# Ledger of designs, part 2: VH-VL binders against Chlorate reductase assembly chaperone protein (clrD)

Target 1, 193 residues: Chlorate reductase assembly chaperone protein (clrD), of Ideonella dechloratans (p60001)
Amino acid sequence: MNTLIDNPKAMASGYLAMAQMFSYPDADAWRRLTENGLVDPALGRETLEAEYLGLFEMGGGTSTMSLYEGQNRPERGRDGILQELLRFYEFFDVHLNQDEREYPDHLVTELEFLAWLCLQEHAALRDGRDAEPFQNAARDFLVRHLAAWLPDFRQRLEATETTYAQYGPTLGELVETHRSRLGDQPQKSREMQ
Short names: E, the ipSAE of ESMFold2; O, the ipSAE of OpenDDE; V2, 0.75 times the mean of E and O plus 0.25 times the DockQ between their complexes.

## First folded at step 1 (VH-VL)

Design a8 (framework fv_adalimumab_6cr1)
Fold by ESMFold2-Fast, scan of step 1:
Structure a8 (fold): chain C 193 residues (1-193), chain A 119 residues (1-119), chain B 107 residues (1-107)
Amino acid sequence: as target 1 above (193 residues)
Amino acid sequence: EVQLVESGGGLVQPGRSLRLSCAASGFTFSSYWMHWVRQAPGKGLEWVSAISGSGGYTDYADSVEGRFTISRDNAKNSLYLQMNSLRAEDTAVYYCARHPYKGYAFDIWGQGTLVTVSS
Amino acid sequence: DIQMTQSPSSLSASVGDRVTITCRASQGISNYLAWYQQKPGKAPKLLIYAASTLQSGVPSRFSGSGSGTDFTLTISSLQPEDVATYYCQKYNSAPYTFGQGTKVEIK
């Protein structure tokens, strides 16, 4: 179901789809997942919820993994990571839609921030305004945060026999495509926008 | 019983337009991505177009991009393919198919409707 | 675009034989590979998805294997009702490309 991801608007859609996929599957989330074709409706919300809880929340031995960057990068110290993430969000005065139970370093929060940056880039380019601040922020955010912990997270995720394992490659493709686009962007074009 | 039924096929002259329909029943239509797949007489299967459950996302094969438009009406449980600027090479049986989610494949297919583009 | 190539284009075997059809992707597609069966005058029917997962209601004599670029469909004991054309398909993202098909007939 992936579209060709080669522009900021399409990339924003991809990040938002992944944010929906990795959100807790309550009734509203389940409705969005089925409407967007991200989950087999025949699976049932209760089955997806059981997978979510077993994989990400309630423990269960070696199969349990975290959706939080701080917990996936203990060598960095979570407080430092949280402070860096908050400075990104505060700089752009971004009020992300997130569950009150989640910290700034939750995968969903980071995906939603990248989607927001992509939407702002799209709007700036459409309106003939300077897109460089959003492009530079996205590049820095990917290098410092999501891309730094996603590879190990993906390796663990893709080893599971869950519905979520199927989206490991999608997360990787989004990040790699976004970084490639930002890194291949002509210096002159970025500065002259 | 889950069913997909295509209609709207027929004989059409090159350069003209035709609209295909696919009627869905037995499942929550709005929860599924839908596809159009065609098969020219005596040839293999060729994917044509895709649409998300909400209709917010669409994809097209290079051979039909800019000429065909996929759409859906979830209130009527119907999928459509608007075919403009038809060419002889568009002659095929057109199938609609259901795609439950990214990790799956096309699990239910209609019986197809024949489109013949000739002078 | 990723190309999907099947081999052989056709085969003829006896009832009870093990038959194998191969499918090659020009680039890696992980396990986003499906197999379909199409009988003359009928719509295709899904047999296998995720390279090796058998669709509900499909006889256990059908099996799939492979990942990345090389995939196989095996029919362990060919039956008369298995006469059909078989197609592989990548479905990780658009385009949802099919192989050219393999026609299976009985001697």
Scores: ipSAE 0.000, ipTM 0.456, lowest interface PAE 17.1, mean pLDDT 85

Design a9 (framework fv_adalimumab_6cr1)
Fold by ESMFold2-Fast, scan of step 1:
Structure a9 (fold): chain C 193 residues (1-193), chain A 122 residues (1-122), chain B 107 residues (1-107)
Amino acid sequence: as target 1 above (193 residues)
Amino acid sequence: EVQLVESGGGLVQPGRSLRLSCAASGFTFDDYAMHWVRQAPGKGLEWVSAISWDSGSIDYADSVEGRFTISRDNAKNSLYLQMNSLRAEDTAVYYCAKDISYEPYYYGMDVWGQGTLVTVSS
Amino acid sequence: DIQMTQSPSSLSASVGDRVTITCRASQGISNYLAWYQQKPGKAPKLLIYDASTLQSGVPSRFSGSGSGTDFTLTISSLQPEDVATYYCQQYNSYPYTFGQGTKVEIK
């Protein structure tokens, strides 16, 4: 259900749910969204698909929102953003499927990376291994990327009368809860020397 | 040691139901996606269904969608396959398999059970 | 659905021979491909994942290559214990699909 502050596994679940919500709602995605209670089945898949396309993809003289960080931060060069994101992903040897996944700066990709970091944090804690590399990466990733563009994105999203608008606050709560947990924590020093 | 043990297979008449179980041990069950894969006598492997670590993502092969239901109970380290409206072509050895990854992206299957035979015949 | 086609369906080779098995996907799957070995009466064993990453405990004579749509499994020096059916499997998208299998026999 709700994200727990001290539970990285629950945070991962929250990020993955939002990744599902903001992915294109094909038949399989629609089934998962309705089964997980994220969307009312009575809405109908075609309605959700029309909302998705209208908000995030279609132009033709219509003002639309972008799901890409690079397009939401035009004051920065997108190439610089993409390079920085790829450095994060490659540092942890995270494989992004370039054929079937969106660009590195897509909201879904960034949410899935944060979920991955939370799952690795959980695994490290479970195994008695050092979790701080994943915690530090998540803090830096949030500050440099998702948290930097999410506030303006969600303000525009929440102004719409769509199913997606209700998840603006959810995205904000996940990011703020995660940042709060990672907060003022000092960087780990080597303990086994 | 890491192991998966299937149970619940047997002889069943067409149109009836059967529930398979898979007991996991030796690893943190609720960190991994789980799969059911089947193999008809003398035939190749066919992926049947998968469930994510948190049950948030469930997928089925077209041949079983609407008839089979995959589920898991993380507190019991158990995976299940509820098979309804069974047909002769569902006759196969059913394997429980663990995904190799902690990540939200699914990968290959690194741990397999011994399999349980399901025979659907009159 | 992504169709996986293996070639050849069967082969016979001598001990010490270099054996190659090809797997072709009906659409691009990047490097999301695994190879499995199945001996008669046994469960499949994972050999390779991510097209070229050797699973822990698998002999170094096994190797994988390829990306996109064309993939190859190579056994550099065939051993008697390698007699088995080999399967490729894509995990790029659901439903996951296996190739039809390649049976490897010793002459």
Scores: ipSAE 0.006, ipTM 0.586, lowest interface PAE 9.5, mean pLDDT 85

Design d1 (framework fv_dalutrafusp)
Fold by ESMFold2-Fast, scan of step 1:
Structure d1 (fold): chain C 193 residues (1-193), chain A 122 residues (1-122), chain B 107 residues (1-107)
Amino acid sequence: as target 1 above (193 residues)
Amino acid sequence: EVQLVQSGAEVKKPGESLKISCKASGYSFTSYWINWVRQMPGKGLEWMGRIYPGDSDTNYAGKFKDQVTISADKSISTAYLQWSSLKASDTAMYYCARRGYYGSGKYYFDYWGQGTLVTVSS
Amino acid sequence: DIQMTQSPSSLSASVGDRVTITCRASQSISSYLNWYQQKPGKAPKLLIYAASSLQSGVPSRFSGSGSGTDFTFTISSLQPEDIATYYCQQSYSTPYTFGQGTKVEIK
């Protein structure tokens, strides 16, 4: 994705594209990534898979990056973060099952939830219904969760020599544009980045 | 590419033990549930249970909990379905399937093995 | 356990016809419903997940809709290669359960 668009439907597309990008690159994911122009087919799936595993999976117990908010914010304690995220998801009837080994704080899960909120906002506006519940939820979710840990995460990501490094700016632009549109972008949050 | 390759057809007698396999490749084996599904001749699909190879956690459908054992070997990316004592009623096609998921918490079986036919007759 | 009931159990249609299959859950399963195609002698193949999402590589003539307890699967223009048994599956909670299947045949 080269162009960030700041309306709800287009922002949902951006969040879903990033969710696809940071998902494990199996054959179906690879097909979607190449079809959507997120990855050059000439790179090859094996290269992308090796980068994904090296950055995010094979380093269990070594100095690698984490895709989980709880591991990127260790001073807060992961249990508190997980409980807060589950309250957002349950309020909107978005079910995550811990028995299914789905962690509420995975980057992909947080991006897809933001996309869902943007799609609901779009539908509400189209139907002449009140969009404020979805806008308020997105504002609170960004401030309390994704925007709170993304700056440090993207700084580490952009320092790598991987295909994923190029999407650090895209993640930042999506979050910053969304917060700006919602009217919840304090001056200090920009200075901290 | 993601593949699940199952062991070959088996012909057994009642009372015999059996262990069939499902070998995974092309993805992180320890990060996805592997499910076992039974299909009796001419009948529909029945979920038997699953295993998460990363920690060997298992769940069984109540009907199958005391009939079979599901296990996995991380070193060779292989899941297993085992009977201590086969019955004629165990005659069926057995499939393994990977549980994929959508990040919003939706689950589905995205890749399936080719099936292992088990025939139990005297 | 959640019981899944499909209707009809079998149908015969002509090439080009619109085919509709329904699936009913014994309790609300939100959108945790999947549709699989099984050809004789083959493993099932995922066509639709999350009630309405088309699996990559699956032709656009296949679609799904519904939420809660009532779900519909549609083939907009039946092709000869679509002759198969179709199964719905709930993945809302374990044990995962399948409908009894709908056999689709050409007239």
Scores: ipSAE 0.006, ipTM 0.525, lowest interface PAE 10.2, mean pLDDT 86

Design d10 (framework fv_dalutrafusp; at its last look DockQ between E and O 0.04; V2 from the best seeds 0.00; counts 0 for: pae E 14.1 > 2, placed apart)
Fold by OpenDDE, look of step 2:
Structure d10 (fold): chain C 193 residues (1-193), chain A 125 residues (1-125), chain B 107 residues (1-107)
Amino acid sequence: as target 1 above (193 residues)
Amino acid sequence: EVQLVQSGAEVKKPGESLKISCKASGYSFTSYWINWVRQMPGKGLEWMGRIYPGDSDTNYAGKFKDQVTISADKSISTAYLQWSSLKASDTAMYYCARTPKYYTIFGGAYYFDYWGQGTLVTVSS
Amino acid sequence: DIQMTQSPSSLSASVGDRVTITCRASQDISNYLNWYQQKPGKAPKLLIYAASSLQSGVPSRFSGSGSGTDFTFTISSLQPEDIATYYCQQSYSTPLTFGQGTKVEIK
């Protein structure tokens, strides 16, 4: 994946790619990963699935990683995180697909939301509409959520001897590029608006 | 440039078999869904089903399940819709349409961004 | 199956008029709604996806809004080239389903 993303549309594509990568590799997900060139088909779905389960789902003696922000930020409290995330989503009338049953604080959910914001930004810019609401939301979301826990998550992920370790740097660079593009000055919290 | 080119108009009799095609170009054929949509004369659009050419995963609307068969040939980037036995009620315009292979829990992932020009199928005695 | 109900079935308006079409889903479909334009004798064309996202190359006079069960499609200023039938379509779950369509004509 190109790390030199500097426009909202390309950024959205990056986030969607990462969202796919960190989704459970069922048959459908595996199909997307391989067809989109994110994973070598020679790896095999079973191998990737085993790695996924081992890293993110199995509570065994090995260092377990969580794909949920709330579990990665115990000091913040998961309930508070979930509520805030839902407020972000609802502000834009974005709702989770009931069939997918993902939690608001799942990495995939957050990545897809950022992708959505980028797409809205792109559309606004294209049409000469105000893009600031989407840019502000993305900025705040990154600072308050994804960019807050990603550094530690990335560090742990990259320390693993798995296929997923390879995507740590890519995800980190994507987020950093987005932050740089938006600027680091947070806007007023949506809860206060 | 992404293009979906469908086979020409068909005139058939009830009971006859038919297979129409949709040839894709300008993109990775195996990475997108191909959908079939029916439009009866003067009527609205009806989703019939779809196929993912990458692994031939196929879904049908209940109304069309066991009534038609959707298939694809990756080697020539072509999707097919076929009937074993046509009925007069099958007279309609049939469109193929592409759906991007986005996996998202947010809206906007499953739309039809490119369409074929349509194949008119006329079934009459 | 999710049923989509459009309103009105047809309308006639003058050039420059604001045109509004509504679509209601039989259940909550979040923002999994798309709008299409079909001109006479042509294939449908995607205008709006994800309830409110404008497809690339589509004029800004077209817009969409709504979430859950109620959705709105708007043409801010109707143009002669906008004569067509418009369809909403849910992509929340299979089978994918369309509204019955709204025929838009110019007075």
Scores: ipSAE 0.007, ipTM 0.575, lowest interface PAE 8.9, mean pLDDT 88
Fold by ESMFold2, look of step 2:
Structure d10 (fold): chain C 193 residues (1-193), chain A 125 residues (1-125), chain B 107 residues (1-107)
Amino acid sequence: as target 1 above (193 residues)
Amino acid sequence: EVQLVQSGAEVKKPGESLKISCKASGYSFTSYWINWVRQMPGKGLEWMGRIYPGDSDTNYAGKFKDQVTISADKSISTAYLQWSSLKASDTAMYYCARTPKYYTIFGGAYYFDYWGQGTLVTVSS
Amino acid sequence: DIQMTQSPSSLSASVGDRVTITCRASQDISNYLNWYQQKPGKAPKLLIYAASSLQSGVPSRFSGSGSGTDFTFTISSLQPEDIATYYCQQSYSTPLTFGQGTKVEIK
């Protein structure tokens, strides 16, 4: 990915594009995917739909995957993950629309929240307001959530022979670029004994 | 066929205002950045700034901030570059050029894939 | 701002010669480097994006390579229609910046 790293609007666009890519491809989603160059129109919506369902919803004991953070981090316990995510969303008054939103730990929900934070950062900078709360939240959210489970998810995704496999590296690059732009907090050296 | 068609050459006096245009066709105007690039006589290319017509977000190179205004009218698929008060040093060729917004996640985004033919602006006393 | 330095500023070569132009960035820009051709009186034309990717419809005699700070543009066999000024441009960070240009002539 060739992202201009001083532009939070570009980061938001990347996150929203990936959120669209990993949403169920209904007719509206398909139109946006093809108009935005994310999927070749020649593939056909029904082909993408079949890949989506086969990878993420139908299962069958082989090569199925979960779009939920909690199911990708069994050692951490999903209930704790959900409660932590809800605290992030509630702190910024981002409430799930119970009629139209995925569960709090769905990949799309996490991507959309990061996009929202980037858009708030952009608006704050444009309007001369303090952007630091949004930058700090994005840094912390990435470390605690999306960046924590994305490597395992990517490895499984990239092993498939689906249209989705090509976006594993894209997700990784997007997250890495965003974390680099935000800067990690210095950590004291860790020495192996 | 993607086209960017710019307004015709201008001959102006110092202190006059000017607004030049770049009309887009053959693609979704609101989905691509429009950039303005200056080329002074015998000199190289200078990026001036850009606008995303979908939401009117604008960015300027520092040396052009407050020197020009970039705008767009999405109802007629047209971007504009304007001066409130021209100087002789504004004599140059001005190009508009397109960059796709979503190419930031697929490669060398912010390359200029289509260019207008240029508008020559001459400012003389 | 990221400064782009091209070399040479001009060159003359014979038809069929291999032509090489270099571009150096003032900082690491990964592969976010593009090359344009501009003929006299005409708008620039994109030839290469992402350092090495050939734009659709561009002849295969044009190529690019490099990453980080040092980039190379090559015409493998110069043709009469390749008389132009060539520019590199970084797309790593705003403001987007161009090299000074390299004028290529036939001797």
Scores: ipSAE 0.000, ipTM 0.481, lowest interface PAE 14.1, mean pLDDT 84
Fold by ESMFold2-Fast, scan of step 1:
Structure d10 (fold): chain C 193 residues (1-193), chain A 125 residues (1-125), chain B 107 residues (1-107)
Amino acid sequence: as target 1 above (193 residues)
Amino acid sequence: EVQLVQSGAEVKKPGESLKISCKASGYSFTSYWINWVRQMPGKGLEWMGRIYPGDSDTNYAGKFKDQVTISADKSISTAYLQWSSLKASDTAMYYCARTPKYYTIFGGAYYFDYWGQGTLVTVSS
Amino acid sequence: DIQMTQSPSSLSASVGDRVTITCRASQDISNYLNWYQQKPGKAPKLLIYAASSLQSGVPSRFSGSGSGTDFTFTISSLQPEDIATYYCQQSYSTPLTFGQGTKVEIK
């Protein structure tokens, strides 16, 4: 378990670090990951690439893990998930790379969006502006998207003997800390009396 | 080991057809765009178009839409660039390069991360 | 199509000089701008992505700045191995487009 700092700027950094970790680890990305302390240099670049490929791209059958929300939630139908995600992104007029043929449901995209919301929240609080729109969007986004599929993804990831398994807890801590700070927990109304 | 390996140099005459290749290995071929980039002798880089092998979806730059065909064969992890009738003005170095198929917010890794070595095409009489 | 205008088309400078190249997009591309170095006979090499992020392993003398439509690439102290053509490239929208290139030579 890593120590997380409970503020929007630090949470944005955590989300961006995880976005970097789960992006394809090409030769240049490997050195950035090692420079930022996210991977052990002794592991070697080709080993990290092999782990990524084996986990997310070239595994077969039940051993293959997808980095896309839509593929991790097949019961919902992917098209609906894609449309909901695009509505969140478009609502805030974030500058997505604008090609309608791209996938909006990749783990990296969702982590970057949460980082963006945290950075906007930080700027609003620093400047004395209203941070609630960013906080409300993050709460809804977590409940409807990342937090809805991350638990099962984490369980499968943490069962592997890979460098990526070490970051399952980090992903969970980021999401749980964020939801706790935002107050986005189900009320136990039936137990409250 | 991720590699994009392109077919060898070609010398052709105007009016001839040609199909050059870019063979991918070491990753999920169907999970990334393959882009084609042209560089005429002494000139700059021009993006021609791309294909997503997972569903054969293609995008072309307007200049190239009716001049070339981009295709892919999933069974051998190979993308192709094809001309029905070559012109002398097609003389150039042609590169293939891959990009991810998901949105980014901070620019991220939306750049050409792996390139082929290039295929030199010479069209002369 | 998003047009990328790069200036100058060529420059000649001495070792140790500060070199600046500019790139202008015909519309707002946020920070979706990459800079590539191309040496003769080689495929381009990424130096900077997301307008200002230095690619790992690229010397710190290379830097980028800007957002929206106006971007700058700088070599703080030109070295002999920096002789190359440099290209900006927008990754905001297809068709992906490159600047026309800046040839950097040492005098």
Scores: ipSAE 0.764, ipTM 0.853, lowest interface PAE 0.7, mean pLDDT 89
ESMFold2 (binder alone), look of step 2: mean pLDDT 92; pTM 0.940

Design d2 (framework fv_dalutrafusp)
Fold by ESMFold2-Fast, scan of step 1:
Structure d2 (fold): chain C 193 residues (1-193), chain A 120 residues (1-120), chain B 107 residues (1-107)
Amino acid sequence: as target 1 above (193 residues)
Amino acid sequence: EVQLVQSGAEVKKPGESLKISCKASGYSFTSYWINWVRQMPGKGLEWMGRIYPGDSDTNYAGKFKDQVTISADKSISTAYLQWSSLKASDTAMYYCARHRSWYPNYFDYWGQGTLVTVSS
Amino acid sequence: DIQMTQSPSSLSASVGDRVTITCRASQSISNYLNWYQQKPGKAPKLLIYAASSLQSGVPSRFSGSGSGTDFTFTISSLQPEDIATYYCQQYNSYPLTFGQGTKVEIK
């Protein structure tokens, strides 16, 4: 079972494409989305912007969905989620850049971190170096963060009649393929074994 | 404050060895690639190679692979560019610059440059 | 190796003029292109990344556009402090490669 998405470099490309898709669709993002065939140019950037703002606008109750893990997991409290995400980023000395990144729990930030881990895994494997630190971090990050909130987010997204609805399956495929490749220990061992 | 501070100018003869340095401060040295870029007098910029100080992983442009060695000492946050035997054609300004490992990749901070002059 | 070709190699313009520099890649690089400014006697400085994104602290008169193989860099209203050589750089593939540079002078 050899798929292109099993390749960490190809998987990184998928995560980066999704990161661009869920970023605000300015001129740069729009050109990249159309060049990569992810959005039909006939749609028009203004239509995509209107859908983005309608779905993800954070003002006065007009938003139907949040792009932030902390807001999608209120039972955990956002502060705890932010602190745990920052510990992952700090372990690898990944720093937030105010110009390029949202809050630590933004979908785009989490996708970019997973892409970074995949690129580091690819480089390590290419060079015959130990890839396990990057693989272990990606496994734990997926289980504790993105995979934990993506299913509900995805269900809401796919129920919309927007262009963004088609990206729900792509996000799911990336996460599920990544977890399958890494082996997230789905079988729990009994305490006394 | 992020800084990359390079060693001072060098005047050498053909056949001599040389090692120049790029000392990083104000950030996690092990989190960023350090790149070396050459600029011959009156010419443009040429990427020579890079090192990831966290594990000493290196990549070289083919033209430079057998001409120079790139290394780093993470205990003192310093990267190095070394020649075993200099040639007159190595006369150039040498810059170090950092970039992160994830998209988008760009050189956000540069050293001030080290001028290397090789003449008999 | 991906070859980056800039046009023109040099130009002279007056303060307040619109200046446009182009950069062409020998093969598609998507939007994986940066623009740097190098003032005389100084190290290069990042102005634009990912073809069109303005680096923090860089004046808004600088802009970039393009994708695939054809890219443009524009200074909407040239200022005296903009005298420099400007370089494009691709990061789609290793080795990283730069254009030959465009020297911008004030008349």
Scores: ipSAE 0.000, ipTM 0.453, lowest interface PAE 13.1, mean pLDDT 84

Design d3 (framework fv_dalutrafusp)
Fold by ESMFold2-Fast, scan of step 1:
Parts: sequence; structure tokens; C-alpha cells
Structure d3 (fold): chain C 193 residues (1-193), chain A 122 residues (1-122), chain B 107 residues (1-107)
Amino acid sequence: as target 1 above (193 residues)
Amino acid sequence: EVQLVQSGAEVKKPGESLKISCKASGYSFTSYWINWVRQMPGKGLEWMGRIYPGDSDTNYAGKFKDQVTISADKSISTAYLQWSSLKASDTAMYYCARLGYYDSSGYRFDYWGQGTLVTVSS
Amino acid sequence: DIQMTQSPSSLSASVGDRVTITCRASQDISNYLNWYQQKPGKAPKLLIYDASNLETGVPSRFSGSGSGTDFTFTISSLQPEDIATYYCQQYDNLPLTFGQGTKVEIK
């Protein structure tokens, strides 16, 4: 898996799979999850939906989790987080899916943006174009957003007895592998490249 | 070293077409946005738009959408700003400038061309 | 569009004076602000990026500060070669926008 996961195309696939996993499990989502082997068909959509609502939307659990960065980082103003995320999306002219239930800081939206950046990086590398704008954006986005709140979110998720708990390690591995590949500095000199 | 060299001054009549150039050297031309900035005589700086030469993606300020066309020829590392029909109000100095990456280390016009003066009068 | 307003529009000062220019954004731009110097007849030159970072090769007498909507640019000891117009520029959102400029002249 290491060979596949350390390239941008494979990483994009991983982010998209996780975005699918953490989306609300309606009939279309359930079909994709089962076809892609992310859930056991024997579980049943109703069971997965009940787990989703119980974990993330206060469906009756004694310990609930938010899927929104702004709610996972209350020491920051959520409006500030939302505005910063919108700046990233607008810079690349990425149009957000505005389901009434989701905001720019939803886990799924952040994962989809990272997948998009990885796909653009892959296309640039394949075609001999400069990938640095996408790599730099992904590095900054990870440091400022997803990686800043994922560790605590992941620890809580992995403590649950739900289907979703199995994907805490996957989320962590994707983020850690991506950050390791990108490094903490620009990948090439701006003066030379 | 990084350089942006612009074409020479132009004197035109209203209704004429014009294409001015910005030739880049000393870096990977396809890896950085090239921006165009207008400065009317005695006035401040106005961002017009930009192009990413690697895939010819463009963004325009609303005021300049439909007034100009920005293009690039990566085989000769040259960006262009073009008018199909000049107006007297297009009289200005035009600068090209390289934009850095969108990251925490900066997002800035780090290198500028020397400018092209365009005078449009009847 | 984000509007950038500079104050003052012009000033005259003596060599050795401390010069302060302010820039106000019409909305919160965090620290996504640059300062440029334009000498008569020349292209603009980057001096300060990301509100407070000095560009390589720029003299230490130039500095920037501020965040959100209010920003300050300072020349600690004005030199003759500093006669220029200075512009702030936001890069928080497209379109990129500049302040109207502050003309600095020697008395």
C-alpha cells in the first residue's frame, strides 16, 4: 500500500474514499460505499445511518462528535475559520456544494478539496507542468486546517464501537503521508522554478 | 536572474487594435502566474487580471472583463495583453508582474516588468 | 471587491524623519497585505509582504504591522532615495486590489 499511497493520484483516491465514508449515507452514498468495499453490505443502510446520526448529529448518543472544523476548534472564532477556508477555495475557483446541511468547514468538504489539489498535482506532474502551486496550497491547507483538528477528532472516533471507528487510522495515515511527502517548506525555490 | 521585459511604447488612435508583450527569463515561465496592472496618468495601480502560462488559465477583474484579452505563448516565455478596439480611456502605463505561490511565506508581486506606455488619442 | 484606503494621500517630510502611512481594508483580510514602493518613472518594487515581513534586500528602516482591517507602514529615518509613492495591496480575495497610494516628498 505504501507504493500506492505516496503518490498524488493514490492520495486523491484515499481522500475521496474518506469523503464518501463520512458523507450522509443516503441511498446513492450507500450504493457507492458497498460497491467500493468501504462497508459490509450485510450491515444495512439503516444501521449505518443510525450510527452516523448517533455519532455526528446528536442522534441519541451520550458522547457526540462534530464533523465541522469550527466546532472542533472553539478557541478560534468559527467565522474566521470559515473565511480562511473560503479564501483557499476561491483562489482555485472551486465551487462548494451548498447542501443546506453542510458548510465550508465540514470534514467532507475539506477532504474533497485536498483530493482536488492532489488530482491537479497529478495532472501537472503527468503533463510536465509545474505542480508547486497545488503542493504549496495542500501543505498550507493541511497545517492550517485538517491536521490542526484531526488528531483529537480521530482519538474520539477510534474509541467508538461503530463502523466509522475503523477509518480513524486511515484518515491519520492519509494526512501524515501527505504532510511527509510535502514537507514543511516550499518544495522548490520560487526564484528558480 | 529573474527578468520580465516588456515591449516598447505605443501611440494609437481610438478603434485600433493593439497587443503588448511581457517576455520572461531566468525562471520556469509555466510555473508562475503573470499579472497585468494598469496605471492611468497620475493615478494609482489597478489589477487587470492574470494568466497561468502552464495551462492558460485566466482570471480578470470585473472592470476589465470583455475589454482586454490576456494570453501567453510558453514556447517563447511571453505573456500578452490585447485590445481589439482601443479607447482614449485606455491611455496608461501597463505593467506585467510575476505572482508567487498561495502560501504562508507570501503571495506577492516579486518581479515587475519595466512598463509599456500606451497613448490613445485622436 | 475589497476596498483599500490609504492615509494620507500625500506627505512632505525631512530627511531623517519617521514617516507613517496607514491602510484600511473594507473587510477583514487577516495579514494578507503587501506594501510596494514606486519611484518616479519606475515600476513598483515589493518592500513588505504578509503585513510585516521585510523582502530580501530591502533596508531595515522599512517596516509593516497590523492585522484584520488596519495596517501601518513605517520608514524609521527617511532618506532622499525614499521619495516615492507607496501602495498597500490585499491578496485575501480576487480581484486583487491596491490602495490609492501615498506620495512621499522631501521638504
Scores: ipSAE 0.000, ipTM 0.447, lowest interface PAE 14.3, mean pLDDT 84

